# VH-VL binders against Probable carboxypeptidase X1 (CPXM1), part 4

Target 1, 162 residues: Probable carboxypeptidase X1 (CPXM1), of Homo sapiens (Human) (q96sm3r113to274)
Amino acid sequence: TGCPPLGLESLRVSDSRLEASSSQSFGLGPHRGRLNIQSGLEDGDLYDGAWCAEEQDADPWFQVDAGHPTRFSGVITQGRNSVWRYDWVTSYKVQFSNDSRTWWGSRNHSSGMDAVFPANSDPETPVLNLLPEPQVARFIRLLPQTWLQGGAPCLRAEILAC
Below, E stands for the ipSAE of ESMFold2; O stands for the ipSAE of OpenDDE; V2 stands for 0.75 times the mean of E and O plus 0.25 times the DockQ between their complexes.

## First folded at step 1 (VH-VL)

Design n8 (framework fv_nivolumab)
Fold by ESMFold2-Fast, scan of step 1:
Structure n8 (fold): chain C 162 residues (1-162), chain A 122 residues (1-122), chain B 107 residues (1-107)
Amino acid sequence: as target 1 above (162 residues)
Amino acid sequence: QVQLVESGGGVVQPGRSLRLDCKASGFTFSSYGMHWVRQAPGKGLEWVAVIWYDGSNKYYADSVKGRFTISRDNSKNTLFLQMNSLRAEDTAVYYCAKGPYYYGSGKAFDYWGQGTLVTVSS
Amino acid sequence: EIVLTQSPATLSLSPGERATLSCRASQSVSSYLAWYQQKPGQAPRLLIYDASNRATGIPARFSGSGSGTDFTLTISSLEPEDFAVYYCQQYGSSPRTFGQGTKVEIK
């Protein structure tokens, strides 16, 4: 219902525009954090269907560079698609930046506090969160706040933007 | 806390069958892929088989394809290895091993059982 | 298949000494290499994953380095409990393969 998809799922957003605070392995890097991406099917496949932060990462974030000032209106997330295990983020915050150094958060307009978006409860079902106030910025970050107990913060995402 | 306990090993004649069990506890068993790895006496480690977290897919080492079947029962937190048409070269300690993602390793094995010895001899 | 060659086959050292173990791959595995410790009568234990990341609960004296085809496990100062066999394992290509092991034994 907002702006159209930015292009994580369609690959319009290149791998070089996706960054993260950390990754468990190459096969769980930010380039794997694309909506509907699938796990490898063979034992030798070195990739899974999600971005996953390292367990030791106290402040995980997944970042998208839109390449130019862009109006961000929503976020869609899924959990990890895996032949190995379950992982999913259960809540996250959103931040924006024009220079990837100075960040401001999405806020709940009624309360004035940082918006905390409830996210996934299974690996496959997409959950859409519309931002309370669309923001114009070049960069957007998703900051996992909670995730499956005993697991890692893992997600697949699409950004709604125009 | 996390524990894997194998059972079912023993002495068996060539051409016969044997079933190994691995009981898991201390983690959400249904969320993890599970592996079997073996070690022949005085030799190194050899990966044998893997099963997906939901039991829907399985892969095997070439040396055991067509003879071994990996399976799991998530309601009982138990992993199985059915070994048919056993050969002397299958003599080994068999370990069950947990899939790796809790420690950020991707495809390494973060927990192992104690192992169960299978001896195939005439 | 990718062959992993570990050297030396045996290291005879005393407690307090530094141990350096090598693992060479027949072709590049990038950083997809793990190290395991195995004591007699026990299962292997994960020490290092992705070439240089220490697994949870593993003492700081263990460190891993390398990428591509040449990897090293270092134990900075051997403790009595460190005398064991060490295996490297690659997951950069199917099938997963292990080295033949390096035995670290007391002198």
Scores: ipSAE 0.006, ipTM 0.541, lowest interface PAE 9.5, mean pLDDT 87

Design n9 (framework fv_nivolumab)
Fold by ESMFold2-Fast, scan of step 1:
Formats: sequence, C-alpha cells, structure tokens
Structure n9 (fold): chain C 162 residues (1-162), chain A 122 residues (1-122), chain B 107 residues (1-107)
Amino acid sequence: as target 1 above (162 residues)
Amino acid sequence: QVQLVESGGGVVQPGRSLRLDCKASGFTFSSYGMHWVRQAPGKGLEWVAVIWYDGSNKYYADSVKGRFTISRDNSKNTLFLQMNSLRAEDTAVYYCARSLHYYGSKYYFDYWGQGTLVTVSS
Amino acid sequence: EIVLTQSPATLSLSPGERATLSCRASQSVSSYLAWYQQKPGQAPRLLIYDASNRATGIPARFSGSGSGTDFTLTISSLEPEDFAVYYCQQYNNWPYTFGQGTKVEIK
C-alpha cells in the first residue's frame, strides 16, 4: 500500500531530470534539491544542501521528470542544510504535466481550489504531504508559496510514486 | 569555442521536402536541448521546434506541426529538421540554437548558428 | 500564446544618447524574459536573460529591468556598433514567443 520513493535521495532520478525556475548559484541548483543532501561534502566546493531560487524569481518552481507516466501520491520536503544560514519553504502548491507545457494543479477535496500544503518549520525535519488524489503524469512541480521571513525559497525533496 | 553550423538550405518548389542539418562543436552536445528558430525575409523571429538533450521529447509550433520533424544524433553532434509539404510561408532563414539546460523548454538561447536560407517558390 | 509587444517600432538616436526599449507581455511572464541584438546579415546575439542578467561578454552599458508584464532594455550611451534590431523573448509559457523587434537607427 502506498507508493515508494521515486529516487531523488537514492540518485535513481538523474540530475538531468531535475529542473527549477531559477537558482542562486550552481551549488544551489535543482540537483542539490535531493532529500537528505548535506552541505560541504566535496573538497574545494562550497555546496549547500538545497535548491534555492533567485531573489528576483517571483514564481519559483522545482520540477521532477519521472521519465514516463507515473502515479504521484506524496511529497516529502526539508529546508536548507547549511552552516551559514536558515532557509525553508513553509507552504507550497503542486502541479503536474505530461509534456512540461500544460500544467494542472493538485486540488483540495472540500473547496475545489488548488491545494496549499503546509511544509517545513526547521531545516532538517522531513515533512510528508500525501496528495488528496494521486495523479498520473510524467512531470511534477513544487511551487513555493511562502518561506521563512527574511530568507529564500529553498528545499530538499523526495517524491512518492509508483 | 562553441559553434553551430547549419546546412541544407536552398530553393525548393511548394509541396516538396528539404532536410536541414546543424553541426555542433566546442561543447557536450548531448547535455543540451536544441531548437530551430526561423526568420522570414524582413520579418521577426519565430520559434519552430525543440528537441530535448536525449531526443526523448519534441515540440513544434502550430504552423509546422505535422509537416516538420526535429531529430538529433548525439554520436555525431548533429541536429536535423526534416521539412515536408513546404509552403511559400516557410520561406525563411533557419537558425539552429542552443538552450542552457537538458530540456529545451522554458529557456533562452545562448548560442545561435549563422543560419541557412530556405526559399519556397513556384 | 503570449504576445510580446515592443515599443517604439523604431528609435532614431545619435551616438552617446541613452536608448530605452520597452517590451510588454499580454500575460505575466514573471522574470523569464531575454533580450537579443541582431545586426543585418547576422544571427541574433543574447544580451540579457532572466530580465536583468547580462550574458557573458556583454558591455555594462546594456541593462535590463522589469517583471511580470512590463520590461525595459536600456543602453546607457549608444556606441556605433549598437545600432541594430532588438528582440525580447519570453520563456515562461509555451510556446516560446518573440516580440516584433525595435530598430535602433542613427538619426
């Protein structure tokens, strides 16, 4: 019962299947948005543990390409793992697509409006959100709606899918 | 040095076919989404088609959908555009262009070829 | 399809003057807008991406600003080589669309 992790943390999903609307730097790119990734793991490189959107990005999104039609059932998020600062997303929406061009949102059962998922309150604790209705699609996007005051929209994620 | 070189343009009669090639050098071709963009004489730019880094996904402008086919051969660093059922309104300089990421959608074009002229005339 | 409208169609100026070019989108494109320069007989050249970031090798006199539906390209002091056609392009919504261009010509 339930769907297993798609493979962001395990690296089963390759870096080429992760995209974002923007990134503050290469070290904060979508390939760094993997659940449980840690800051400072490579000699000579100052990578932090998260994807972080640019400050100018008014509509940030983090995208995963599952490679084929896939049943998405849940999302796990963490904040930024960093020795320098605190950043985490506090709420997000979810969208799906079969072609990365036409998108539809996850909806709230009672209101019929786009579902807004409460997310993180610290950098490390994983927060699981089960989708109200699992969706079959090739692509899934997470769209940060709110984040830590004075911080940036940063996250690490895993997708539950089968 | 990044280079994109188009070839295959020429004069062709309406209803016939033509294939354009774009040879890439100076970068890892297999890591980039690739596009075709055209420009009719004295007019502006019109996006034509995209192919993702691995060839797994392709999209077309409505004006060419069903007539044009984009493809790539990563072993030869070459992008192709097969143009069938050509019409007078397809007359344009065709540019090969590179997007910044693996997927060709939602990105800008950092390098362009010099273009190849296709003239469709009766 | 998002329509990009550039204004003015033609801007006649002298070297040393400031050029201000506008690009307006029919719907919000957030900050996903690029500017290109095209000289006669040449391919387009990327100037600005993500509304305000200068591409590699582009002189500091070029700057971009704006977000949502209203965008501006500014050339602080025109050089002789800057007289060209300028295009904006959005990459927020499929299909990719370009503006019709603004021609910057010598007065």
Scores: ipSAE 0.006, ipTM 0.531, lowest interface PAE 11.9, mean pLDDT 86

Design t1 (framework fv_tarlatamab_arm2)
Fold by ESMFold2-Fast, scan of step 1:
Structure t1 (fold): chain C 162 residues (1-162), chain A 122 residues (1-122), chain B 109 residues (1-109)
Amino acid sequence: as target 1 above (162 residues)
Amino acid sequence: EVQLVESGGGLVQPGGSLKLSCAASGFTFSSYAMNWVRQAPGKGLEWVARIRSKANSYATYYADSVKDRFTISRDDSKNTAYLQMNNLKTEDTAVYYCARGYYGSGSYFDYWGQGTLVTVSS
Amino acid sequence: QTVVTQEPSLTVSPGGTVTLTCGSSTGAVTSGYYPNWVQQKPGQAPRGLIGDTSNKHSGTPARFSGSLLGGKAALTLSGVQPEDEAEYYCLLYYGGAWVFGGGTKLTVL
């Protein structure tokens, strides 16, 4: 049985609980990394529908603070919603922490190595990845591993948790 | 030049329905997001709903207080936005304004209509 | 639950300067909240004044300015005129939804 959405899409998780390693601009900051958020092209063209790491960020991560110990069971991702540009993450890893200092990764049950989740292949279609083993932690990070060639690591996300 | 004219307000009983219209003129309506904002008698402004342009797939957003009861829509061929209000409550009594949303830097909520009164009582 | 907080009331003398603030329960207000300011006089529809943070709408008098101060959005009126007596609302953007502040009643006397 699955856990319900944590609240990125519903705004139950406040902007102050979202953090990232970097952002191309404020309009592509972690607060824009919410599932189903839409681009703002004709709405002022000040932002787009995604969090996007800056071009020089070699180790990008998108972080959610659940505020208390929480059982994380899955991750849903989308690419960048934009009418003029394509960007999406094609694979990512997941890490957890209780103190934002010490991190442990989601592991592949069979190999014992870090799990690498296949992600998006277009900007809009949500891709669900259930964690091999649900983890109890306060913080969860998504670490893009690969993304669209010639593009940037951009995503929208929701976390399944209870 | 830019005008927004609301209509469709009136008196309804709790549990009833009303459909509001916002007729736009003086600008390229299809390029703008449109908002509905309400104000209860003697109270402050409360944002109700937003609908984006066709380029953004007519995406819709609602305040929690009206979600699942209200539906925002638009007809670009008629330059008109709508708010379908179902299962009305006495707490929905307010003047309802339509307001032009995003377009270009600094253009959020730049033009408002005069409002239409919705009274929900028995 | 997201709450946007404004001063309930402020008083300023004609020709004086006053600053209204707009805070968020989610933390410091940044430009990514697209702070908007609207003016409403009794019995009238609201009028847009400030768009994204400091960007004035066409027709907004030069005496109005928007900024970010101390983790809040701010609306400053310098050289206040009697006709500026009104209620002022801010609104902030939360990833799809707009949330209004409770409004500030500005008295000019």
Scores: ipSAE 0.006, ipTM 0.496, lowest interface PAE 11.8, mean pLDDT 86

Design t10 (framework fv_tarlatamab_arm2)
Fold by ESMFold2-Fast, scan of step 1:
Structure t10 (fold): chain C 162 residues (1-162), chain A 125 residues (1-125), chain B 109 residues (1-109)
Amino acid sequence: as target 1 above (162 residues)
Amino acid sequence: EVQLVESGGGLVQPGGSLKLSCAASGFTFSSYAMNWVRQAPGKGLEWVARIRSKAYGGTTYYADSVKDRFTISRDDSKNTAYLQMNNLKTEDTAVYYCARVGYYYDSSGYPFDYWGQGTLVTVSS
Amino acid sequence: QTVVTQEPSLTVSPGGTVTLTCGSSTGAVTSGYYPNWVQQKPGQAPRGLIGDTSNKHSGTPARFSGSLLGGKAALTLSGVQPEDEAEYYCLLYYGGAWVFGGGTKLTVL
């Protein structure tokens, strides 16, 4: 049986449980990295439909605190919903932690190396990646590896967990 | 302080026209989307039209009930939003409010954070 | 076309807790609908309370909170005061247009 959505889209996971390595602006902070969140409300360009890491962030990550030990089974991602530009992550890695300090990665079964998940190719279409080996942990991080050339690492996400 | 003041309402016959104005003060008008919302006597609120800020191209949106009859516009130099109403019907009778959509980021503004006092439009023969 | 549904009326005692909900005919309400809540008292213009699901207007009392609950937007009042008796409207965003719910008349008794 599959695990249901953890609650990024539904806001069962509060803004305080979302963190990121950096953000371009408040309007592109981790609280904006929720599946199906939209841009286009008129706030003087102060927010958009995604989390986006700042330009100088060499090691971007988007983090979710599930609040307790949780079995993570999958990740759904979208690109940035925006009226003025295109940005989407094209590949990412996944890490887990019980204390937000010691991390271990999702691994590829055949190679034993960190799994690299192919992600989005447009801003809107959700892409589901099932983890090769579901992991029990409190925290999960998505680590963008590549993104649209000339763009920024931006994403919206949902986590499948039980 | 933020203020929105509507004017231009009145009595008009079916098929007639009216132009409503919403004069804004106390904020940088050009940075905000403006909306028109109406309320028929004894009924609920109904969103009518929206015009985006110039940063978003001044794009306009309309409820299906008023599409092709109403036109929303703005004059940022006068801090004023307008609603041109043509081919009015008896079901357009309502108090018309203008409302601002605010900024989330600086906590000074939120969507539909400030409303005017309203102006009554009565469409009757 | 689209319909936004609210409870027509709710009653709560002073000091009590009440939750109003806001549903969409198009499916489960998510943060992408940017749920807003406004309060209106008889003979008065509406007042903004909450935008973007849970973001409070600066004048909104601490006892009001917004959330998503069971596929609907929710407005919760904890420690209700007599002055909270009013009509409460939700509105949802549909790709440029806003749609209001029918309103909930909250009676404080």
Scores: ipSAE 0.006, ipTM 0.507, lowest interface PAE 10.7, mean pLDDT 86

Design t2 (from t1 with heavy chain A99T G101H Y102G G104S S105Y S107Y; framework fv_tarlatamab_arm2; at its last look DockQ between E and O 0.02; V2 from the best seeds 0.00; counts 0 for: pae E 15.3 > 2, placed apart)
Fold by OpenDDE, look of step 2:
Structure t2 (fold): chain C 162 residues (1-162), chain A 122 residues (1-122), chain B 109 residues (1-109)
Amino acid sequence: as target 1 above (162 residues)
Amino acid sequence: EVQLVESGGGLVQPGGSLKLSCAASGFTFSSYAMNWVRQAPGKGLEWVARIRSKANSYATYYADSVKDRFTISRDDSKNTAYLQMNNLKTEDTAVYYCTRHGYSYGYYFDYWGQGTLVTVSS
Amino acid sequence: QTVVTQEPSLTVSPGGTVTLTCGSSTGAVTSGYYPNWVQQKPGQAPRGLIGDTSNKHSGTPARFSGSLLGGKAALTLSGVQPEDEAEYYCLLYYGGAWVFGGGTKLTVL
């Protein structure tokens, strides 16, 4: 039907290809921002249930290195898997890059402005957003814009590419 | 090397207060939940309280036996966990251990301090 | 009001096998209780042995193993050594709080 997943959920994309602007802990690092990843029990756990940006991070982002020019077509997001807390992103922007230095955004066709994608309203329901226009790039970033009140910008994700 | 060192124990009268400290080193303290566990003389271990990391809003949990009397807290800048004990009772007499709930291929109360003795007596 | 129950004492010969159990008054113990086992020798601070039912700490000897058995958490020592004589506590997780069992005194004779 659509483009196949890049491989965040399947672990095809290695941990070294995942980066973020910040992380609350190692267990909430970018390597845990994988769709349907399961949470652990305790703080400091290597197996927490999402990537979560640091509280002081004013411009959080989650980055995936496709390793080579890739045609990105969509994004799937989830909230944090946790028995203790509820955290999820409610909206995000998407940026692309070929060199991880210069970035351009996914834009709406109608307005020409950076598109803001609706994300999650609960921790577990995957939300798919197709990009208004597929983009060829090596790097893709998800930039949380809003998230659950009182919570943190946390997400699990999969990238669609074809 | 992970180390936990308790301090602040001593003799106190019933109804009195005491504040214990647990100085941590050898690991990223701020990333871990901390616990207090006590052991009355000749008795078993009793879990007292737990405090989560900042990432989890420093959420706290208490045993029913100490709820509303004890307060667990932490200062990540000092790598120290605390246990404020108010309205102490004779039954609170125990060696108080600070423990880390760590994870390494599993969840463990992996590291313990040597404990500090609290004696509540008239 | 939740009670975690252990054998008060067990005896085993050197080289033998012994299984300690840990039961919950709330029902059958599952992995959701995150059973932990802690060892304490006389005059020493406690030491973590097993977490999350069966995961061994790096310093835990291979002869120790954790499992679920008959609705209880279980700690099995195979090839018991004299230095294994100690008090063994289990603790179970109850929605934010932990509860210790009464401990099992293991004697090696």
Scores: ipSAE 0.017, ipTM 0.591, lowest interface PAE 6.6, mean pLDDT 91
Fold by ESMFold2, look of step 2:
Structure t2 (fold): chain C 162 residues (1-162), chain A 122 residues (1-122), chain B 109 residues (1-109)
Amino acid sequence: as target 1 above (162 residues)
Amino acid sequence: EVQLVESGGGLVQPGGSLKLSCAASGFTFSSYAMNWVRQAPGKGLEWVARIRSKANSYATYYADSVKDRFTISRDDSKNTAYLQMNNLKTEDTAVYYCTRHGYSYGYYFDYWGQGTLVTVSS
Amino acid sequence: QTVVTQEPSLTVSPGGTVTLTCGSSTGAVTSGYYPNWVQQKPGQAPRGLIGDTSNKHSGTPARFSGSLLGGKAALTLSGVQPEDEAEYYCLLYYGGAWVFGGGTKLTVL
């Protein structure tokens, strides 16, 4: 059977549990990195339709604090929802932590290397990646590795836990 | 990129007036509360005033040390916050910073300008 | 008359661990005071480090952490670097007003 969403989309995970390495603006902050969130259309709206790291951020990451040890099993990502500009992450790595200070990566058992997950190729289509092995931790990070050429690392996400 | 640029500082005599400006860019200014914070030469930081967004009726808050002498205001169409300072005293001499009052993640002083110097000579 | 109290100065060796505290004259500090931490290096504008007790600002190094400890807000720095030598201010929220502590001068030697 499937693992349920942690609650980024549903707001069960509050904004205070989302953090990122950088944001282009408040309206593209980590609190906007929730699956299926939609942009505002008016100039000056607080909310846009994704988290977007700054273009100069050499080590972008998006972090979720589950609040307690949990068994993470998968990640769903989308690109940026917008009527004006499209951006999306095309690949990412995943890291885990119990204290938000020391991190270990999701590994691909067949290669012996850190797993690199194929992500999005358009703004809206969700892409599911199951972890090679579920991990028990409190914190999970998505670390964009590649994104739309000429763009920025932007994503919306949901986390699956069993 | 969030940018805050203060201006309007200068030399003024005790009892005089001065109006500071804080030009904002790189974010939806009308959705944020804004603060002024000051630092006297060689001293620590002191919060001065806050003004909230239109959604919160532009509510204002002041430190006791400046209440009834200073007025914080904003013009959302110009992305600018202001601090009108009246009846200035020598103890008002400081670098004045504007700072964005964040509300997501509790970053209530998340971005700061470089400051503008106000000198009140005796 | 509300006073936010910090250690005036602290010294730590590179690679060491130090904890700065932030107390209130009104009693024990809780999350309802919305503790924030700000760093100021010589000749520079302040910058935000920590908000809402423990949330790191963008660009805050992982070695910084915020918490509540012994009835005070606390900023803990693990693996201190020479560049962490600065003044650190805490801020607490009181009925519509923010109050800064006096600042802690951290010396790294």
Scores: ipSAE 0.000, ipTM 0.438, lowest interface PAE 15.3, mean pLDDT 87
Fold by ESMFold2-Fast, scan of step 1:
Structure t2 (fold): chain C 162 residues (1-162), chain A 122 residues (1-122), chain B 109 residues (1-109)
Amino acid sequence: as target 1 above (162 residues)
Amino acid sequence: EVQLVESGGGLVQPGGSLKLSCAASGFTFSSYAMNWVRQAPGKGLEWVARIRSKANSYATYYADSVKDRFTISRDDSKNTAYLQMNNLKTEDTAVYYCTRHGYSYGYYFDYWGQGTLVTVSS
Amino acid sequence: QTVVTQEPSLTVSPGGTVTLTCGSSTGAVTSGYYPNWVQQKPGQAPRGLIGDTSNKHSGTPARFSGSLLGGKAALTLSGVQPEDEAEYYCLLYYGGAWVFGGGTKLTVL
């Protein structure tokens, strides 16, 4: 147990507070990176259940603006919900900022190095990662490190914060 | 301008049959799934049936209350959806609405017709 | 049978804020239920308001918003106008079939 969900799944966090380094298309933009969001039901929906970074993006990140200093305690991720393909992030790092310009990483307590969180192994099962040291900041970023072979870095997320 | 016009409603005896039509205009009809939704007098809305586009093999879905009695179909060359109602019961008395199963951003049930009244009575 | 539950009636003053909820007998409502909201005024056909949880139709006023709240789908009206007096229905998706809630009669007084 920890802090409650910040509000990505519930839409309490508005689309304007979600940002990403890149997106493959509007229908795979950061506003689609919400936990449990679903692919459209029909062929013409042109949107899918995930944020997905563009292929050329060598340093992808998904960002949430909590709007004020907030204690971040955990991250929940899922892969892409889609009727035509599979994609999921298998590991990621987490960064924080108070001004969206200066960032510091979540650290592994034992090694002092950036923490690398093992993430998803399928499109739907949520994976919870508690941060080793909860951080107070306004912004949080998820930085995909590895993802499904032959796929793209795609995710859905919720942030635990109070 | 998107427009849906229902027709074919009327008075029918229990056990009888009736076929409703929904004429569509103002959009590429063949690209959209179509729904029928009904509303009994003074009651709430109830989803009845859906038919998908040709790209989804005209797949059909029905509410349990009408399965095996109602058949949804479409004729894309006429921009028209149909609801064939067989073995009608007094419980089927309702205004029947044709609705478009919109897409692009999950705008399902985006446009509705004005409805056609079906009365099942002896 | 699967049941979708809404408040039967709610009252709000002009300019006020009101939230209508939509629950499922099968468990907590998530975006996997594709919550949709439609509005019906007396003597009129329904019209779409909110698709897929929070997506507003082009004709939906800015004061309407959709979200998920406490395991239910939610429709919030901020700065309610007299013209918003109507019946509001939610509907949820169950693997091919749609199920409507019983409707909420919103009275603006």
Scores: ipSAE 0.213, ipTM 0.733, lowest interface PAE 4.1, mean pLDDT 89
ESMFold2 (binder alone), look of step 2: mean pLDDT 92; pTM 0.933

Design t3 (framework fv_tarlatamab_arm2)
Fold by ESMFold2-Fast, scan of step 1:
Structure t3 (fold): chain C 162 residues (1-162), chain A 123 residues (1-123), chain B 109 residues (1-109)
Amino acid sequence: as target 1 above (162 residues)
Amino acid sequence: EVQLVESGGGLVQPGGSLKLSCAASGFTFSSYAMNWVRQAPGKGLEWVARIRSKANSYATYYADSVKDRFTISRDDSKNTAYLQMNNLKTEDTAVYYCTRDYYDSSGYYFDYWGQGTLVTVSS
Amino acid sequence: QTVVTQEPSLTVSPGGTVTLTCGSSTGAVTSGYYPNWVQQKPGQAPRGLIGDTSNKHSGTPARFSGSLLGGKAALTLSGVQPEDEAEYYCLLYYGGAWVFGGGTKLTVL
């Protein structure tokens, strides 16, 4: 059977369990990469609705620590929620780890290469990708491969897991 | 030292039932998927059934030749996997092996095998 | 029905090199099939040799290597020894289930 949401949108997964390779600012940090989070203004700073990697980050990744071995079955992504700018990831790869040091990728059965998941084409519409082979691991990473030309790799996500 | 020991084999008549056991030692049994593989006399190896760990909700898989007749199960508290075989046919005659498989950064492995237990289905 | 195909038999001289192959009826074999190789000597239980295409199990001699060749998984023995005479089976993964090849009987003479 299908697995329920892990808890990025519901906040069951705390901010301390979210990490990223880089972020443009605190207001675009990994804690902002939650499904359906909205742009806003807090403490005088602009907080947009997404995690966004720095423009110089050649190998961006967004990481979730489930806290214990967990069966990962799918990923839901959205683009950046913003009133003045468009950014979204158009494809990504998925990696898993038990120790956050050694990583293995989700593979396409037919090609044997790392699976490349087609992602978003607008900022708001959620896109679900089921993993070809569910994996048991403590950590999961999303690795943006392509994104809107002239933009930055930005996303909001939820993980399906049990 | 990793060990897998099969038991429960014997002679049964067509249409009969038999339950095999695989006792494991020397590793954390609950973390591994367990498989049953059989080999008919003078023939090759045939994969029969697989049961995943608790982390994978004890998901089960079966070869088409045994679906609806065989049931794989496990008891992690006893470090034992089982194969319940119902409505046995003469073509089920084989040595039944217990094997584990493991997935990590290196991918899937079949590493350790038991010595096997013989099941003979004849009248 | 998925069929995994191996050479039924191969012969090699002591000290020689031989390559066994493993093909799938579903198309080219890639690392996504997690090819495994097991060895079985007469009257003995099988033993694991290689997992996930090319990764040796503990105790597998250095003369054994795994790879992908021409859309098939491959097991190569270099400097073959008489004790390598055995049946060799490949296994391919299909979304939770495993499928064995028919086995290759390797004769060393």
Scores: ipSAE 0.005, ipTM 0.568, lowest interface PAE 12.6, mean pLDDT 88

